# Ledger of designs, part 1: VHH binders against Carboxypeptidase Z (CPZ)

No score or structure here was measured in a lab: all are predicted.

Target 1, 134 residues: Carboxypeptidase Z (CPZ), of Homo sapiens (Human) (q66k79r27to160)
Amino acid sequence: NPAGECHRPPAADSATCVDLQLRTCSDAAYNHTTFPNLLQHRSWEVVEASSEYILLSVLHQLLEGQCNPDLRLLGCAVLAPRCEGGWVRRPCRHICEGLREVCQPAFDAIDMAWPYFLDCHRYFTREDEGCYDP
Below, numbering starts at 1 at the first letter of every chain, in headers, positions and changes, except where a header shows other numbers; antibody chains are not in Kabat numbers.
F, E and O are the ipSAE of ESMFold2-Fast, ESMFold2 and OpenDDE, as the mean of both directions, binder to target and target to binder. V2 is 0.75 times the mean of E and O plus 0.25 times the DockQ between their complexes.
[cut] marks letters that were taken out.
The coordinates of atoms that the task and the answers printed are left out; those that the model quotes come from them. Centres of patches stay.

## First folded at step 9 (VHH; from b1b with W104Y Y105W)

Design c4
Fold by ESMFold2, look of step 11:
Structure c4 (fold): chain B 134 residues (1-134), chain A 121 residues (1-121)
Amino acid sequence: as target 1 above (134 residues)
Amino acid sequence: QVQLQESGGGLVQPGGSLRLSCAASGFTFDSYAMSWVRQAPGEGREWVSSISGSGGRTYYADSVKGRFTIARDNVKNTLYLLMDSLKSDDTAVYYCAKPYSRGYWLPFDYWGQGTQVTVSS
């Protein structure tokens, strides 16, 4: 399948797919990603030092197993977006919105807000733009 | 403006204990949850523990539960990490970290210079 950028031709040499190398995301349904990621991190070194990645690595502990693995994998789709055949695909917005609705009570129970880097409008796209279910 | 200064690290034998301190300034300390994060050589940062602004709720990584205790003194604006039963795997630079928003633990927008803890090295 073509990546979720079906409406635009790729820029010359702009989308190189590399192996996904995040331990926290090793069970993703895809094996390749690209840099920069959706948060504009440009290397594994930057991702692994980021607060966003730290949160994903401990999220199931903080939520006492609730929403795992779906919420963690949603975050993986932001930090290590799917890349196929030189195309990057964005995760589907409706998946983000659905998870936020069902998971929000778990966040409320520990006085934690929905993470800013899982903003469903900002980082997730509509189905008519070629998104995928993370 | 925001400043975090860790201290209390050192060399200790396996099974030993240490108390880390973090002096905080430049923000309303008691309004923020605070965290300890550590980084071993050649690895990314690992979350260790968090405490609510009031001190009423504490959270720990599985690797330290039962051995470490997070505490805070909101009069002295100081965060603590009491480490017991230390193991070689606990060797790391320990950072205290301030979250971006009140009421949240992550993501961080500030941390200090860190304090080194070395177990039987």
Scores: ipSAE 0.047, ipTM 0.460, lowest interface PAE 6.6, mean pLDDT 81
Fold by OpenDDE, look of step 9:
Structure c4 (fold): chain B 134 residues (1-134), chain A 121 residues (1-121)
Amino acid sequence: as target 1 above (134 residues)
Amino acid sequence: QVQLQESGGGLVQPGGSLRLSCAASGFTFDSYAMSWVRQAPGEGREWVSSISGSGGRTYYADSVKGRFTIARDNVKNTLYLLMDSLKSDDTAVYYCAKPYSRGYWLPFDYWGQGTQVTVSS
């Protein structure tokens, strides 16, 4: 599992906002994102070719509906992070942790590890740091 | 070194059939769930199908369910995709993909070069 890094990102980073153009995340509650994303992808081409993007697109089918559908939006928050007012907004850690608790059995059932890019400690921030609910 | 080589693509009419193959080497093939992914021009990569290491479990995207069949020959280290009732929307480069970890489905760490499938009248 490549999820070995324990560094916590800041709650918000200065960024240039761009229009959200990611099909799998078209229903996100925000319309602007930024590059690089939280996984350091620097273009839509890279994002759309990424395993992470593919995972988001197949989660419902792989997990056979046994997980909260909001897990996809959690992934969107990482692949296409919310950008507002020149700042990257980070999703709340407690939301990530809650979804992991709910969805972990579904991942286990199909012998799939919790996705590394949904590491709650790595990409998500505390409420007191100004996080949002994706 | 991990190697994945797709073959079997080509031009086919709507309603036609193709059989894709992926020759795998450089890893213990039967220990990994394998997948097919496709990418149409201007589109993101789309998951098509996955099969467990033993071949006992298979998964399909809704868009191909009932038309495509994933299979594997662990003796030959080969992954297959049988595609029936092909549609224009199936036009894409098809990739064979290996997951990062044994026994897991995702994320992928290796891809082949892909094989072009074109469905056109």
Scores: ipSAE 0.227, ipTM 0.597, lowest interface PAE 1.6, mean pLDDT 89

## First folded at step 11 (VHH; from c4 with L106M)

Design d1
Fold by ESMFold2, look of step 11:
Structure d1 (fold): chain B 134 residues (1-134), chain A 121 residues (1-121)
Amino acid sequence: as target 1 above (134 residues)
Amino acid sequence: QVQLQESGGGLVQPGGSLRLSCAASGFTFDSYAMSWVRQAPGEGREWVSSISGSGGRTYYADSVKGRFTIARDNVKNTLYLLMDSLKSDDTAVYYCAKPYSRGYWMPFDYWGQGTQVTVSS
């Protein structure tokens, strides 16, 4: 194109990467995360005491195995976001949206609302911003 | 505003029983599901049981099914946990917890102070 097209890479968030040390998230496809996490927790003690982490640890039982492990790993991407090479990677919004659509009936069956900390527009980014599939 | 106060903990022998209570105030108790969560020494917090606002639905962690019973009295605004066949793994501080809204069982926005349950030997 003679008019030109300017591409600006998405700004990468600099971070100190640490080992992922959450039993509930031990099967994540990555081994490093950062603090603060996307909910602004600043330590493993805070994460492990949080009601968000508690919910993730029992979702498989509450939903009778539906949406496991995908939903749990989606939550892991919020509580322990992927960190690589000093940079945090954001999880993809379209994965969150697709999973919410598939899993919402299971939540409805037990009269439980979609968790606020899995808000697809707040914690998940678009593919053109360099996201990853959790 | 919201207040949750647990009681009924203590020292018990393996195989024993306890009844925990949680006095609730500052919100419309019967409109909210309620939960028990426990924390053993050196461990993270573990969900134990939940009950719907009306009491019509109850849920239990696999580790306590068949041994613990959650109940509520919406006249007294009190949540209960009846614990039978206690074992050493049940040693923990037990908290009652209120969820953020009527649409959630979890996550929680308020916790009690906790009551200690110790199952020795």
Scores: ipSAE 0.415, ipTM 0.732, lowest interface PAE 2.6, mean pLDDT 86
Fold by OpenDDE, look of step 12:
Structure d1 (fold): chain B 134 residues (1-134), chain A 121 residues (1-121)
Amino acid sequence: as target 1 above (134 residues)
Amino acid sequence: QVQLQESGGGLVQPGGSLRLSCAASGFTFDSYAMSWVRQAPGEGREWVSSISGSGGRTYYADSVKGRFTIARDNVKNTLYLLMDSLKSDDTAVYYCAKPYSRGYWMPFDYWGQGTQVTVSS
């Protein structure tokens, strides 16, 4: 049985996977996450108390339904990153950039800048690094 | 140093009204959107309302829409929350919150100590 050496994607970090237990991200395409998250939160309590989580919870209202659920799910990829096979999976940068472009008018309309914790360069990876579409 | 100080909380009967204030200092107040966030006992923090730096734009949580009014006085560096038709579910500690940076509504980097609002018969 060729033990398919699960080649670690270059951008993957070793992690202990836990069950995803975040209400705002319950519709994510994955069921496991890890701590710390991409913002270095180390517990559900910290995540749920974070202003980033609050923002995700109110994005629908702030943007009047625009860019959701995609933007919310993008945030979920950061606050509760996908964990599989003992590795953290990172969302694709091009997805982030695409959403930013599409959603920019909605943010501009409310005089709000793109959220810093959704920095496409900082928290998202290139396709060649084994990213996924959140 | 950034400082936010909430006041105006208290005990009120259902259907009553309260006016919360938040005194802000240590930053250019009119350059930041400001927000109210509340936390009920045993629950997480809930966004209540936000107002743009100029005061021209306001947003409300569905739970308070039509009952609460957010306002600001940029001369006095004060944020307000007018709360009408209060309900028991409005019982919480109310916090004034400042966003991380200019041009952001959220996330927040500073919170006040909060003011207790209790709605009870």
Scores: ipSAE 0.294, ipTM 0.659, lowest interface PAE 1.7, mean pLDDT 90

## First folded at step 13 (VHH; from d1 with Y59W)

Design f3
Fold by OpenDDE, look of step 14:
Structure f3 (fold): chain B 134 residues (1-134), chain A 121 residues (1-121)
Amino acid sequence: as target 1 above (134 residues)
Amino acid sequence: QVQLQESGGGLVQPGGSLRLSCAASGFTFDSYAMSWVRQAPGEGREWVSSISGSGGRTWYADSVKGRFTIARDNVKNTLYLLMDSLKSDDTAVYYCAKPYSRGYWMPFDYWGQGTQVTVSS
């Protein structure tokens, strides 16, 4: 039960948890997030004005339903990271890498690069570091 | 320095039409895909439409498809948005947007100041 982990994962950062209030991520498996997010956004206003949020909001249209909701939820893990027990939880790198491999052709088809904020190396952590599957 | 300046916004009745313009400077205009993004009061920003550098490809949000037309004049370095059959839900500040890199149309790294569009009876 991922909700029962009382242990601070090595990749977790101390944080004050707040209620998740992001429409595009309303179906996330968690209900609490924190500021700043993994992109250093410090408010909902900033998040909702960001290119990252815009992209996540239209992914289902752009990719004609392909790779969703998984790709969207991957983005949610970065824009509104999971917060539990006063710690920020980071999503698993291997999940990101897997989705990138599968979804890359869909991005290419519409002349889009893999989103920079979904850099698997930069924002995601290894399984042995206590990551979760978003 | 990249500069984007929107114009053409205003007050219009439901069913009316508007044409927005975006004057671009400080970069090779035809080498970049350009986009329109809007933000309604109290809402997040919403992608509206994009057009490739050459103008050969266009993309539309479902909410505006069939009503809005994106176009560009690469000689005048100007982006356009023709808005027909306007609805109250189209009320927003409309922004012209540009990606940082060539060859792609997202993400949006540069924005103008925006132009207000208000659709009201």
Scores: ipSAE 0.206, ipTM 0.585, lowest interface PAE 2.0, mean pLDDT 88
Fold by ESMFold2, look of step 14:
Structure f3 (fold): chain B 134 residues (1-134), chain A 121 residues (1-121)
Amino acid sequence: as target 1 above (134 residues)
Amino acid sequence: QVQLQESGGGLVQPGGSLRLSCAASGFTFDSYAMSWVRQAPGEGREWVSSISGSGGRTWYADSVKGRFTIARDNVKNTLYLLMDSLKSDDTAVYYCAKPYSRGYWMPFDYWGQGTQVTVSS
């Protein structure tokens, strides 16, 4: 069309894409990710040993099915960010904020704070900056 | 200064029972939720159970629900895992774990050296 703008979304970064290999994230809508991830983990071994990944793998049990799979997939977008054609994409902030609002009662019921690694402003970008829905 | 020391592991027959203990020191034990996490040979770490700081709420992995009981004694600063109806799949090193802060449960900032549980088949 008539716009002369670059086709790359402004939130994309160049990267080497690798196969997504996390069992807890196997139902993600994408099959490729990159290292380092948004938490600066540099390998699958580091991710799989992390407390962040352990939490994601058991959230359905802790919350008795509430917020699953959307909350788990949100965490997957931080630990295994989407990578397409050599570019990493960040997940949308409004999805994070909406899930936090919907899920807050479930976290309150178990006296658990919202996970620090799901900080909506730190790891998630705005729609006008080219984000995607995890 | 934070220390967690697991004990009570051993070799047991299928269907048997064990009681694991975790002695805690160097922090205000009753202010923190505590967890048991296990690691089988060649596998990643698997969450087993958690208990609130007061002991009023407990949570279990589906694989152990109905067979394991988590408890704590806030006078003795000790976390327990009572394991019943043990299966070969329960063979692992069991760790007790302390979260970074009271409200988060995870990530863990301290855990012990673990205690080996072996269920022979």
Scores: ipSAE 0.121, ipTM 0.523, lowest interface PAE 5.5, mean pLDDT 83

## First folded at step 14 (VHH; from f3 with G53S)

Design g4
Fold by ESMFold2, fold request of step 17:
Structure g4 (fold): chain B 134 residues (1-134), chain A 121 residues (1-121)
Amino acid sequence: as target 1 above (134 residues)
Amino acid sequence: QVQLQESGGGLVQPGGSLRLSCAASGFTFDSYAMSWVRQAPGEGREWVSSISSSGGRTWYADSVKGRFTIARDNVKNTLYLLMDSLKSDDTAVYYCAKPYSRGYWMPFDYWGQGTQVTVSS
């Protein structure tokens, strides 16, 4: 560039990446996230007090080890979305859909509906839109 | 409007017992599962126990199984938590929680103000 400037990537969302600080998500494949998260929480205090995080933190116990860690990490991608180099990445929809299919019998066994905050269409994007596998 | 009011907390010695109560109003109490959740200082909230709308099914966190008993009185619209064999790790503010929908027992959309339980020693 003749002006010596690095342009922002066109049409890409910008974000301030911060350290991922959730114990339940400490084994995620990434170390940085952003606020607000996909549920519009704006701080770790709000996330850690939320009913969504509470459920996520006990799913392994409730489902007797079924669907762990994949289901827990799916929820982490909603509560602490991946942030890289100032940009937010959204998790892949097909991963969410595959897990729902496999895990639905375990939810049925405890009379629990699939969580509303894991809606595969609302929070997860298609592979051709640059998603990642949580 | 939904209202949940916890009571019965206090200071107790290790090995002691305590009974928490939660008075519920503003919704059809006997149509919803109910839960207890706790929060220790500097930590996130931790699920403790849940009970079905009829009281016919109960669930407990591993950390409290065998020591805590959840119960409900659908005539008085009151949820209870009987805590036995208390440990210092049980020190927390305890919240009564109402689930999002009748088809769930988690996640929650309403909580009370909480009641403090402190286990000394």
Scores: ipSAE 0.274, ipTM 0.643, lowest interface PAE 3.6, mean pLDDT 84
Fold by OpenDDE, look of step 14:
Structure g4 (fold): chain B 134 residues (1-134), chain A 121 residues (1-121)
Amino acid sequence: as target 1 above (134 residues)
Amino acid sequence: QVQLQESGGGLVQPGGSLRLSCAASGFTFDSYAMSWVRQAPGEGREWVSSISSSGGRTWYADSVKGRFTIARDNVKNTLYLLMDSLKSDDTAVYYCAKPYSRGYWMPFDYWGQGTQVTVSS
């Protein structure tokens, strides 16, 4: 049970946890996040003004319901990362890679690149490093 | 240097119309898709509409479909948003947005200062 872990996972960063207050991520499986997020945003105002947040907010429209909510939740793991016990939790790379493969055609169809902030190599970690499935 | 300057905002009554303009400079305008984004007080930014580099394709948020029309003049380096049947919920600062890369319309790497649109009786 990750919620009961008192020790820092290998891929976790020390952080002060705050209540998750992001509308687009309200259905996330966790209730606490931290600043800065994985994109180095330091406030809700910055997050909510970002193109990343805008994209996540309209993914269901743009992709006509395809790849959601999984893709949105993947983005939430980056914009509002999971925070537990004073540690930031990282989402699993293989989940990101799988969704990219499946969802790429939907992005291509609307002349949109795979989002840079969903770079599976940059923001996601391996399972053996203590990642979670967002 | 990339510059985006929005104009055309103002106060209108419900059911009214406005036309927003965005003057673009500092980049090859006709090589980029362009977008409108808005932000209401206390809310996050909301995507409104996008148009391809050539103008051949357009995209709209569900909330504005049938009411708003995005257009562009590549000779004048200007983006437009025609807003009809305005509602109180359309009240927001409207921003012109440029994408990161050619050939795609999201995400955005540059925003103007915005123009205020207020819909009130």
Scores: ipSAE 0.228, ipTM 0.592, lowest interface PAE 1.8, mean pLDDT 88
Fold by ESMFold2, fold request of step 17:
Structure g4 (fold): chain B 134 residues (1-134), chain A 121 residues (1-121)
Amino acid sequence: as target 1 above (134 residues)
Amino acid sequence: QVQLQESGGGLVQPGGSLRLSCAASGFTFDSYAMSWVRQAPGEGREWVSSISSSGGRTWYADSVKGRFTIARDNVKNTLYLLMDSLKSDDTAVYYCAKPYSRGYWMPFDYWGQGTQVTVSS
């Protein structure tokens, strides 16, 4: 049988799309997002004060330039998920998994855990379920 | 009660050196990464440097790399910043900062009162 469960597709959720307003994510390939985000934040004020956003904004310097911008954009896909035509697009799991594999040595070198909000199985969807490459 | 107390600031000539200290108490110092952050007059806070809980890894903002050295003494519960080749752009209040969680380097939940560093001819 297939490797997964055939239940309601997680890649598209009904939503009200709003403009993406995070400076750390201004170079994302999309310009609309939604609330709540994948971490259940419900406003820009909550996102911008969150530990997740602050960590994301300094990862480049902590990793001495490694994994930028790909890791930052992966985090943007969780904090400001892509929203199109009233539906949320989920980011691809294989992109998360591939980046974690490439970047994990950099995190190990500084004794830092992979960011808890970048759980590849929790927030990221398979390609056959309609995901996008953040 | 978490307490952080910075000291060692002062007036120094360009090219001069200072050593900042931060006395820490009220938490398990050797379980947390620690950081220095600075704030120049009329500006926001700028991250300067961080050090892992064991002291085995250090990180520096590009603006201070090669001139500043972060260190810690886990017996004395003290964080240090050794500043060499000081420039006028280094003039700021320097803060010692503790992250909210052992598993993360930021954001910070406790700050000291700060120590003023002034680099002037």
Scores: ipSAE 0.016, ipTM 0.309, lowest interface PAE 6.7, mean pLDDT 82
Fold by ESMFold2, look of step 15:
Structure g4 (fold): chain B 134 residues (1-134), chain A 121 residues (1-121)
Amino acid sequence: as target 1 above (134 residues)
Amino acid sequence: QVQLQESGGGLVQPGGSLRLSCAASGFTFDSYAMSWVRQAPGEGREWVSSISSSGGRTWYADSVKGRFTIARDNVKNTLYLLMDSLKSDDTAVYYCAKPYSRGYWMPFDYWGQGTQVTVSS
């Protein structure tokens, strides 16, 4: 258990790191990820067919340029989490919460709720628990 | 059980037209936004178009704006995609997609079986 995550075990403590191969996430600050990802997808084929990835690939267009690239990269941290030296790193919750606070009006403008796979308490950890900023 | 069944695909010449249909059952169709998504060989799935539950708002990918029209018939529980000025790049399997709840129109939790559209010279 990472410190402070009472009921949510990490996706993996140890992992085999593989090359990040998502075009939508090619500008992430890291080059390696792992499977399963934080949504339990087990291959690139599954990720690229997922509705979560489809949303990330069109967010810029749907929000008319608002919140890009930060929102897209936040989603990348869920679909292709950072993997370093055999360990999965969890992204920081405060980054998610801050971004939700500023992008929510853009989602409201198109009658779209905040994406369920970006739930800030489900996939994102606190700073005092060793998270990283995506 | 939610069921989505696409039809209307086929082989067409460049510049031609097709109308796709999606018959929906097992949920309250008129309470949900609906979408079309496509997948070409060797590509990931690509969002094409979405329509609000009432039909009052529509959205289109840049690649299809001005050529495709999404529509719905809430009496017949049917979603449509009218495709004009078809290009070879439109060749794909087209899927009808339902969002996971009424508060969203993406991401999706149910997909149809898909219908093949082939645009060839």
Scores: ipSAE 0.275, ipTM 0.610, lowest interface PAE 3.5, mean pLDDT 84
Fold by OpenDDE, fold request of step 17:
Structure g4 (fold): chain B 134 residues (1-134), chain A 121 residues (1-121)
Amino acid sequence: as target 1 above (134 residues)
Amino acid sequence: QVQLQESGGGLVQPGGSLRLSCAASGFTFDSYAMSWVRQAPGEGREWVSSISSSGGRTWYADSVKGRFTIARDNVKNTLYLLMDSLKSDDTAVYYCAKPYSRGYWMPFDYWGQGTQVTVSS
């Protein structure tokens, strides 16, 4: 099960893992994260005050449940990245791309852009790089 | 430089009303949707309401629907939040927020220093 693999993938970064303490991501499949996150936030206070956190927390309401919880969990993978065995794990690019394709009409309907922090090319990795499905 | 200055906060009893204002400068105000967000002590910052650039469309968090009204005056470069039937859970610092891009109302790139709203008996 790739979700439980503790081995360092080729694109993994070394990190000190901390307990995941983010209510919006409490249902994530992992229990540890790291600072800085993929957006360079360095504390829970910064994360919980961030524009990304606000957006992530409101997606369910704004999209009327569409694309959730998958989209939220995708955001959690960036805002509070998975940390295992001293390594940061990155979510799979194809998962991001798939969700973007499916969810784009819902975003368009409410005059919202695809979130910049869900840039599939920037924050997500290929399968051969040891990515996981959030 | 983008500037957002919130005002109008205060102490009110449950069931009371407040009107918040946000003075905007340093950008083309009438070209951007605007929003209110709030943060209670020990909690994450949450979205409250948004209004389109023209004022023709509005959005509200479920927690404030039917009680709060967002409005704007593009001539005065001012955003408003009318808060009625206030509850203790509405206690927070309220921020005026600007979106990053024209044509969209999220995500935000700027907010002010905030104004304190305290609802207590």
Scores: ipSAE 0.696, ipTM 0.860, lowest interface PAE 0.7, mean pLDDT 92
Fold by OpenDDE, fold request of step 17:
Structure g4 (fold): chain B 134 residues (1-134), chain A 121 residues (1-121)
Amino acid sequence: as target 1 above (134 residues)
Amino acid sequence: QVQLQESGGGLVQPGGSLRLSCAASGFTFDSYAMSWVRQAPGEGREWVSSISSSGGRTWYADSVKGRFTIARDNVKNTLYLLMDSLKSDDTAVYYCAKPYSRGYWMPFDYWGQGTQVTVSS
């Protein structure tokens, strides 16, 4: 596991919100996102060509429906983060940690690493910081 | 530096066959699973197939199962994709992809420039 960022990310960052236009995240609970995303992607073209996008698109198949849609939506929260009121909203760390605990064996069984972009310590925030459940 | 170079793409008729190759360098090829991904114009990039470091395990997208075969030659540091019964929907740029971690096949951290596969009458 990459050590992640030494510093906890802020609960929210100022951002210009745009319409969410990502097919794999069409069922997200929010309709607006922002660029750059939490992975510093700056366009839909870049997002749709990314390894993260590829992974999210195959999770259902690879895990035989296990951990979905929650895991996919967790990924969406990073790849196309929620944007509201001029701020980027971050998903809750405890949700990420819970899913990792439950889903890790399924990843291991198919020789897949826990996604680096789902590092619970890097991209997710605490409840007291105003996180949301994706 | 990690380098992946795809080749073997071209124009083929529906029902035809094609073999793609990927020459790998700059890392211990035999220690990593390898994968093929593809991207059609206007579409997102999608996973096609993966093979374990030893070649003992393979994975396929449902869309290519029974038609495509992934293989590797660890002596030559080369990854292959044998594509049979090609369809128009297989038209895309095909990329060879390396995973971030040893022992796992996804997520990816590197891929090549790609090779164009066009299936058309």
Scores: ipSAE 0.675, ipTM 0.849, lowest interface PAE 0.7, mean pLDDT 92
Fold by OpenDDE, fold request of step 17:
Structure g4 (fold): chain B 134 residues (1-134), chain A 121 residues (1-121)
Amino acid sequence: as target 1 above (134 residues)
Amino acid sequence: QVQLQESGGGLVQPGGSLRLSCAASGFTFDSYAMSWVRQAPGEGREWVSSISSSGGRTWYADSVKGRFTIARDNVKNTLYLLMDSLKSDDTAVYYCAKPYSRGYWMPFDYWGQGTQVTVSS
């Protein structure tokens, strides 16, 4: 029986997929995530108590609707990453960079830095690595 | 090291008032914006209010605007939250939170053990 070598997509990490159960990310385009997330959180309790979650949850209010829902969904891709077929999918770096460029003035206006957990270089991947648009 | 100690929580009836305090130590309190966050049972932790280092600027969650007032005493290294017109939905553990950086008020790197606020008839 030729064990169909499930070709690991480039830049994908093997993972056990679980149902997405994060209210702030309920409108994400995917229904399954994994632990640990890209920030190494290992449970919903940890995620929902995290400073990243708090910040993500208030971005809409803080930015007066600017850059949302795209920015929120970008955050969701990090806090509750997409999981499919036993693999973690990473969001595209160029999407992150584009949003950062557009949204940076809004952050500056409220004396807030671009969120560290949305570091485009650290948590996002290139198109040639099989990234997706969150 | 950094220490945040919340107090002032308790049981109160709907429409009642409470004043929370946070005693801060182990860092230059007057150089940091400070915040309150809360977490209700079974819910995620949510932002409540923030105040700039000087106290000149304040921010509030929509759910508490007009009812809560954040204040600080930089001489006493104390943060306050005045809560008026309390509702059952305000029931939560309230935490005092410190931001990572002096120039910003989020994200947070430290918070205390919290103080329980229960609003019930």
Scores: ipSAE 0.692, ipTM 0.858, lowest interface PAE 0.6, mean pLDDT 92

